# Designs tried in a protein design chat: VH-VL binders against q5qx64. Part 2

Target 1, 184 residues: q5qx64
Amino acid sequence: MESESHWLWLFNTESGKLSVKLSDTDVFDTPYKPSQLVNIHFNEQMMDIEDATTFQIVSETLEAYPADKMPCAPQNAALNATAWCRFGRPQMPQSWHFQKSDISEWPLERRLCELNSGFDQGLFLILDTDDEFATCLLLSEGMQLSAIKSLRQYHVIKVTLNRLLPATVDLALSAQSNWGQQLA

## First folded at step 1 (VH-VL; framework fv_nivolumab)

Design n18
Fold by ESMFold2-Fast, scan of step 1:
Structure n18 (fold): chain C 184 residues (1-184), chain A 121 residues (1-121), chain B 107 residues (1-107)
Amino acid sequence: as target 1 above (184 residues)
Amino acid sequence: QVQLVESGGGVVQPGRSLRLDCKASGFTFSSYAMHWVRQAPGKGLEWVAVISYDGSNKYYADSVKGRFTISRDNSKNTLFLQMNSLRAEDTAVYYCARTWYKGYLSPFDYWGQGTLVTVSS
Amino acid sequence: EIVLTQSPATLSLSPGERATLSCRASQSVSSYLAWYQQKPGQAPRLLIYDASNRATGIPARFSGSGSGTDFTLTISSLEPEDFAVYYCQQRSNWPYTFGQGTKVEIK
């Protein structure tokens, strides 16, 4: 019949950005404007089972970390991740902003990574990977890429797998070996 | 004004241990990855170890791995290097250095004055 | 690991002359190359980062250029305080590596 969540995708008339109507009194604004999105020819569209599943998985993943180790509210990150997975425009790789790592394979269970621009090191949620690339959503409150360019929180980029660094929070919480140490 | 001040250097015999401290001031220490870099007398720079901003991640040069331990106390704005099983080839001036931002793969924008460690038989 | 080779080992020049220092990487480091100055008895000082950007407080006579494997540090007109050892450093791949240094000395 209907989704348990009953949430709606819509565009905020004031900001022009994609939003989620959670209830009659609660609307969540994503940072994503129409030029960053595809398949957006609607006034209102109900969140479907795939959207609800993405939200649940991301929320549970981020909520497993101590709150003081996360630079974002888990549910806000999950809503933005769900929005990008549904409507985000495919990104061209921007790997040249980031330092290479010596990691040859990325474990599928590791959904957090860090990227280093030389100016800053940001914490990212991995939304998708293939043999060559990862699509990453910035969880940090911002990230400087150069003297004149910065990423805002929740900005999505695509990089080659050899740019991914182990997230410090995963190394601190891991019951296994210190994975990052294999790079030396 | 950013300042890094090393201490703890001295003369030690081979096989013994020594701890170096680096006191930071003038910046939010807990937001930056920190490094140790050494320089043998009359030689070039050699990177030794790094620690992430929160202390959860550490890397070491192969030459010191298993003998040296890097640590930090963010409440005291202090970086440490515990050096065990010292060898003559560890004789060097040891510098602490800050990365550009919290990432450990950034250039070193500030360095301490260095502290001399001499390992003599 | 990436090996950085600096040339020449020593530059003997007079104040007012132009100094050109080279750094060659064994593999591409893109633009992730920094230059440091070290004076006798002192810690190294960051001069240039990301191949061509001057660090805060560094005089305009210092400039960096290059990308990939070939990099140059230029001092347009040497001042007395510029006689020092200069090191290049790459941060494109782990571990961080430094060149062996170029000594700029008075002729």
Scores: ipSAE 0.000, ipTM 0.446, lowest interface PAE 16.2, mean pLDDT 83

Design n2
Fold by ESMFold2-Fast, scan of step 1:
Structure n2 (fold): chain C 184 residues (1-184), chain A 122 residues (1-122), chain B 107 residues (1-107)
Amino acid sequence: as target 1 above (184 residues)
Amino acid sequence: QVQLVESGGGVVQPGRSLRLDCKASGFTFSSYGMHWVRQAPGKGLEWVAVIWYDGSNKYYADSVKGRFTISRDNSKNTLFLQMNSLRAEDTAVYYCAKDRYYDFWSGYFDYWGQGTLVTVSS
Amino acid sequence: EIVLTQSPATLSLSPGERATLSCRASQSVSSYLAWYQQKPGQAPRLLIYDASNRATGIPARFSGSGSGTDFTLTISSLEPEDFAVYYCQQSSNWPLTFGQGTKVEIK
């Protein structure tokens, strides 16, 4: 938590990707290249209170799930989510890749969703929603969109709300809770 | 602004080899997949090969698989097509083309080079 | 491989007329279809991607529609520079494939 006050945004000189310097010996590389980000001009920039807040909220959200049911480390996903929320370039909707759901309204407290391409069903973190769209970050190690198209872990897409499916991990946890209630 | 310039085309005998180069400028070359597309004289377009932004994934049309090798040098903003065991059927204008998306394969070509003619004849 | 069949092979029209070009896929390509324009001696130019999205810089007179196996490119009012060969292309399956082309020529 407190380490966030000393974290720095930078571009890794080797990879060219946006990175977070956590300490003198620890640098976290995001997968995000300049072409995916807003036009930014800095050598180093300190993580501010908004960045720290985003990191904390995402970390706490993901840490609530059993580690063996998540396809990624919570802190890694949280760092990537924070990076995208701060610097990510606005996305055009890509809803046509995904099957429609029958959900008319998405509850704000549900931060995880799944999207079904017909080839694969991926787990996503919802970064932001408005009346029409959701901005989603892929938590799965990869997701096939078609015979030729695949998303890499932590890539961000924008879809209409009617593409969002309940996350399987949320359904499994709900079933376990109900089972516990029956036994009580 | 965005430019793709092919070179290396020419006349070559069947069974020989030829290497095509494509020099890119005006965009972050290392962030995009790159394709080769060819067109035989007076005929339609045929997709040849693709390489991912980091060089890790490659796919080829069946007609060239095992004979052609796609590669790239991101430090030089250059795409290559090594063509071995050339056949008369490989005679075509070869276009270097940029994949539209930076996140994943779009399989669409938003910028193309001028093309370079390869003629395979005895 | 997915075969794309374009019709008609040749469309003879005058400037100001509407052009409607068809592309049919041998199996569903969902919405993963693009349209390109090619003029003699030039490289192709992307017009439409994902069936209906206009590429950057493409005039509003060009529009795409369709999904699954049946797709249409419409040019609402032909300009002199629009007389060219048009290709559809699918990005649903490997290998990537193009239609045989429709030539739009001056009557």
Scores: ipSAE 0.006, ipTM 0.542, lowest interface PAE 9.8, mean pLDDT 86

Design n3
Fold by ESMFold2-Fast, scan of step 1:
Structure n3 (fold): chain C 184 residues (1-184), chain A 121 residues (1-121), chain B 107 residues (1-107)
Amino acid sequence: as target 1 above (184 residues)
Amino acid sequence: QVQLVESGGGVVQPGRSLRLDCKASGFTFSSYGMHWVRQAPGKGLEWVAVIWYDGSNKYYADSVKGRFTISRDNSKNTLFLQMNSLRAEDTAVYYCARGLRYFDWLPFDYWGQGTLVTVSS
Amino acid sequence: EIVLTQSPATLSLSPGERATLSCRASQSVSSYLAWYQQKPGQAPRLLIYDASNRATGIPARFSGSGSGTDFTLTISSLEPEDFAVYYCQQYGSSPLTFGQGTKVEIK
C-alpha cells in the first residue's frame, strides 16, 4: 500500500510511547515504550517500503479470518506488528510459562498460533521464526501467565517452537473451506 | 564426554555454612540451566534449586528458601550452592544436574557423582 | 505441588522375569515424566524421558508408557545389572518432584 509508505514514526510527547502519524489529524499510539525498542535515535522517521510490506502482509492475514473469531482490530494489530518488526528489542525466551505441544514442525504459511499457560490460552501472531524460537505478538485482550504475571494485548514474547498450538481461527477456516470444496 | 564434578562437602555443625561447587565440562555450560538435587541417607531424591542459563532466574524448594543461594559463573563453567543456617535435616548427598535449556524444562540427563554434607552436633 | 506415588514399594523378582513399575501423579503432567535408575553409591541414571522415549545408550528392554496421571516403566526381561531402585520424576510443573522409589531386588 502506497499511503503507508508516507506514514511517520515518532514518539508521543505525553505518553513517551512509539506512535505512527497517519495524517495531520490522526496519530496511532503503540503500547511500546523506548525501553522495549532499539534503533530509535530520531525525532521523526518515514515508514519505508519494508515497513509498508510488513503492514500489508499482516493486514491481509488478519482480514482473511472471520471477524467474529478475531479478538482485535486488524489495522491496530498490523500497525503494532509493523512497529515491533522495525524497532522491537530482541526478547529472551519465556517458554517456561507455556505447556509443550505435540507439534514437531510448524508450517511456514501459518502466521497465527495459540499458547497455553495453564491459566489461559491466548491467540498470537507469529512475527518471526528461526531454527529454535518464534517471536509472538498477543492478539487476545490479555493473557494470564502465572498467579502474579499477565500479558497485555500486543505484548511480544519469544518461545521455543514446541510451545506453538494450532489457532482455533485456522480450524474454523479449515472447516469452511472443506464445505466449499464439497459444493464445487 | 559431558562431566559434572561436585566439591565442597563435609561435616559441619548446625547453624554453620558450607559452599558447594560443581565444575562442568564437555558442553556449552552457558546454554543450560542447572539444578541441585539432594538425597538423605537411605531416602529418596529431593529437588533443591534451579538457576537459569544466564543467572536471571532462580527457584528454590520451600525447605531451603531463605537459607540456600544458587549461583553460577559462566566464565568458569561452575555452579555454586551457598548453604547457610544448616540443620540436621539438610544432611544428604548433593548432586548437581543438567535439566533446563534456556527456559525449556528437561529431564536430568547428566548428574555429578554427588558430594556428602553431614550436619551434626 | 504435584505428588508422585510409585507402586509397588518393592518388587522381588528373578533374572529373566518381566518387571512392571507404576507411577501415579496427583494431577496431570501430560507426558513430562522421566524414569531414573539408581544403584547403591551411584548417581541416578536417566532411562526414559517424555514418558516413552529411551535415553541414549539405554537397552531396548526398558520401555515407558502412559500420559496424564498414570505411567508405567517396563523391563521386559531382567538382567543382573537391572536390580536397583527406580524413581519417576515430573518436569511439567515447578517445583520439580520425584516419586518415593521402587526397589527391584533379587528373589
Scores: ipSAE 0.000, ipTM 0.489, lowest interface PAE 13.1, mean pLDDT 86

Design n4
Fold by ESMFold2-Fast, scan of step 1:
Structure n4 (fold): chain C 184 residues (1-184), chain A 122 residues (1-122), chain B 107 residues (1-107)
Amino acid sequence: as target 1 above (184 residues)
Amino acid sequence: QVQLVESGGGVVQPGRSLRLDCKASGFTFSSYGMHWVRQAPGKGLEWVAVIWYDGSNKYYADSVKGRFTISRDNSKNTLFLQMNSLRAEDTAVYYCARESKYSYGWYYFDYWGQGTLVTVSS
Amino acid sequence: EIVLTQSPATLSLSPGERATLSCRASQSVSSYLAWYQQKPGQAPRLLIYDASNRATGIPARFSGSGSGTDFTLTISSLEPEDFAVYYCQQSSNWPLTFGQGTKVEIK
């Protein structure tokens, strides 16, 4: 919490950028357009304890994975996730070409998932779930959805739970932890 | 070219059932979410129902929930609307409409059929 | 549900004049708003999506603006083929809803 205690949300009305001021010399720009955001009627607003908590949980979650297996810097993903949780406009569920999952229910402790559009398979961070939908933030550098549409890194979409696929990195870690183990 | 053709409309008595068909051609039908939108004579447009590209999810307007069922057969490029327990208020031209894939919200209609008239009258 | 209110109900203008059509939402729809044109006996035609983007093939004289609750469709110089009914539609929440339409008619 110490590094987050003085962080500020900045909104620049000229450029339309939502940013995080981390220090006097360090400002992080989010990729989110004003049309994707709500409650941005400020120039400066202090990051509150819930924002700091979201940042810490996401950072710790992503840092648990090997750096060479993650398509993004954990701190950057965590800042964008926190920005979306605070200011992101609620998304409508989409009827795009995502492969159905064989998973009957999603484990609450699994924060990463993949979605398969048929053109690409992207890695996502699950920001929130309800009984039918998951709100997912793209961690991959990009994801092609169709011949004419792609998601940019850190874009947020809402999908049905039956589209969530296990993240390849979670499967790899599970296999690694069982190395040399012989069950009785 | 993209073409959507509705059929199955007609005059029916209140409480009866009717099925509407929408035949798609000129695009990969299985790649698009599909909707039904209706328009009562001399009135505006009213969204009725959606079915996802693979048939897995469906949503309905409250006015038709429990009475209407949307379905699709991707092997036949056909969208269906099964209408049960019809009421006078269901009288309208029914359009099938295709979801746009290059709109931000993905729930805009870039192509529409010609419409089919359903008249519910005693 | 989100109610969309269009004004005016009828707009009487001559060819060459500028048309300005309004759509107001009962709650914020962000930029998830489209505009459609409908001529008598025809299906609607998508003009504008995401408040301000022209659909493929739509002439430059059509433009959309606005965000949140207040949206405008502008036709910079009316052509004879532009006399029609125009509907706004929101994609922000279920159920999807349309405005009641603005009729643009010849003076």
Scores: ipSAE 0.013, ipTM 0.607, lowest interface PAE 7.5, mean pLDDT 86

Design n5
Fold by ESMFold2-Fast, scan of step 1:
Structure n5 (fold): chain C 184 residues (1-184), chain A 123 residues (1-123), chain B 107 residues (1-107)
Amino acid sequence: as target 1 above (184 residues)
Amino acid sequence: QVQLVESGGGVVQPGRSLRLDCKASGFTFSSYGMHWVRQAPGKGLEWVAVISYDGSNKYYADSVKGRFTISRDNSKNTLFLQMNSLRAEDTAVYYCARSGYRLWFGEYYFDYWGQGTLVTVSS
Amino acid sequence: EIVLTQSPATLSLSPGERATLSCRASQSVSSYLAWYQQKPGQAPRLLIYDASNRATGIPARFSGSGSGTDFTLTISSLEPEDFAVYYCQQYGSSPYTFGQGTKVEIK
């Protein structure tokens, strides 16, 4: 029902970060600053069909999970995911922060994963993947990577596929619906 | 290894309906967005429709909006195109094609194609 | 809405020669451009995606270059099986459009 075709990308004049104008009175701020983004030579730009599609897919994917099991509001995560998919700068892998997974092959239909740094285990949305790497957006409110480094919510990182762990919420939902995840 | 096989094409009169099927094998069908692309005899390629990996999102070319419906059955690894109110200009070979691996970016290059099925709309 | 114009319409060459095919977009598509090969009676085959990435199984003689509005497909030394029609396709914005094709034929 949303008017995604009327939403605008712009930059917040106070924070300098990328934002989405949803209406005359409602502006959503992403955590992404210009140095993290590409193709941003505009004052304002309408959300296109591809952006609207990304927003809808992510929103519907996350809304399928019980709200009390998710660390974020689905629409907020979807707006941030759409922003990163449209404008995010390609990431260099940071796999060394995370333990190796026992999974030999990641099912592409599973868009949620967890990563374990040894200090914390965070829930991520997989934005993009190829035969070697996954680009992951943190859904958890934060994640400690080391004694001196932490990711904040909606931070995007790139890791090798052998770092991806099944999301606990996916396993719980599959057990409840009898649509269990297949083994790799 | 990856295989897409279209069926359901044939000769049909203007104003009538046809359903095209595309059977997929050799990959996890439910993980990929799927497309229909057509090619009129002796002409170039024209994108027709896309459906997301789970069937929840669909988009159409302006030339077919309101007449064609894309759908899928992931339990049968099958993609469908329901074509209503067919016109002479819908005459084409219809190809089933798989989206590239970047589903969340909405990138729609086509990494694997079926052999095509011919639809002829004539009286 | 984005129109892709391919040139030349027909390229007549001999085996062993270099082929250079052009694709021009009416507005910027960044690097969101793919190239396909189509032989008579066959489905198109992906050659290049993201302007310069070679698809799985595609020989090294095929290369793509360019960004924005000006793109090139190069075949460094034509083999007999390379004589075909080549299409470019953009996915930088909806609707996703194809060029009209360049036919590479034997001289």
Scores: ipSAE 0.012, ipTM 0.495, lowest interface PAE 9.0, mean pLDDT 85

Design n6
Fold by ESMFold2-Fast, scan of step 1:
Structure n6 (fold): chain C 184 residues (1-184), chain A 124 residues (1-124), chain B 107 residues (1-107)
Amino acid sequence: as target 1 above (184 residues)
Amino acid sequence: QVQLVESGGGVVQPGRSLRLDCKASGFTFSSYGMHWVRQAPGKGLEWVAVIWYDGSNKYYADSVKGRFTISRDNSKNTLFLQMNSLRAEDTAVYYCARDTYYKILTGYYPFDYWGQGTLVTVSS
Amino acid sequence: EIVLTQSPATLSLSPGERATLSCRASQSVSSYLAWYQQKPGQAPRLLIYDASNRATGIPARFSGSGSGTDFTLTISSLEPEDFAVYYCQQSSNWPLTFGQGTKVEIK
């Protein structure tokens, strides 16, 4: 899918619902609650070139993942990622839910990762990273964090870099040595 | 050392059945997805089937779907291929092969270890 | 199913020469492409995985490159033991598929 600069952000000021108008008959609803978003004061605003760039980068990243093993629709994930990059509130780290990895520095070209809560292991899209943290969007259909807490698909969290695990597709291991075996 | 040893091959008439076994040693068999790959005499490689590490998922090539069944016994470190309704086109050396990555990663990557192969000849 | 087309079908070269083998996919396989070597009467041996990573024990003269639909296996200087058939394989989509093979033979 191509992104277009004339796609529109729609915001319902009464419900706090953020959507994307793709055409006169096609509107995509984001799952993000008002409490997760920055203050939005428009009813309608055109997507700018930065939004289009984010959509394109995410779309290309997800299209590179094996289609039969991708747990979400790439277009939906790309639209939700673009919405979060534009309007998502800065997150506080929630690293305590996740097992540590041996990774001390994350390659910028790797935009997919996994996180292990001990209850589940989920596939995430990395939206942003700095020296200490990564902001990650859940691509899996859901992820259990504890006995009573679960993340919904497309939920965004922030974790320290030492919680990131290589995504299945990005593993670059010797054929006679398997990194996954070292986790058991 | 990792070792995969196939057995059960032989000459069989069209329409009959044959079971191939693959005995694994030198690694934790229950942690790896396993595949069958075949090669007709003088031809290239053809993927046949996969079974996940715990037996929970299986996929087959269209050419064998409905006729072949892949299974495993993790307590015996053994992979099986039950071949029913055999055709002349099934004549090939059959290899068992280990998935490169373990558990959840079954089917995402290539085959790092292969057995020696067992010849199946389907002829009258 | 994704079709992999290897070219040329046969490469006739002398020891010490560079071999360049091509594999083209009918649709993008990203980097989920592996290369195998097979000698007569033997099982295939994994050479390269994830398009460009050498498997353990594989000599440095073997290298892989490419992404998407166009992939190359290069042997920088052929040794006598390198004359064999080479196969590419994709793991992007089910069913898993192999190319038809390229035979590297002595000139």
Scores: ipSAE 0.000, ipTM 0.450, lowest interface PAE 18.1, mean pLDDT 83

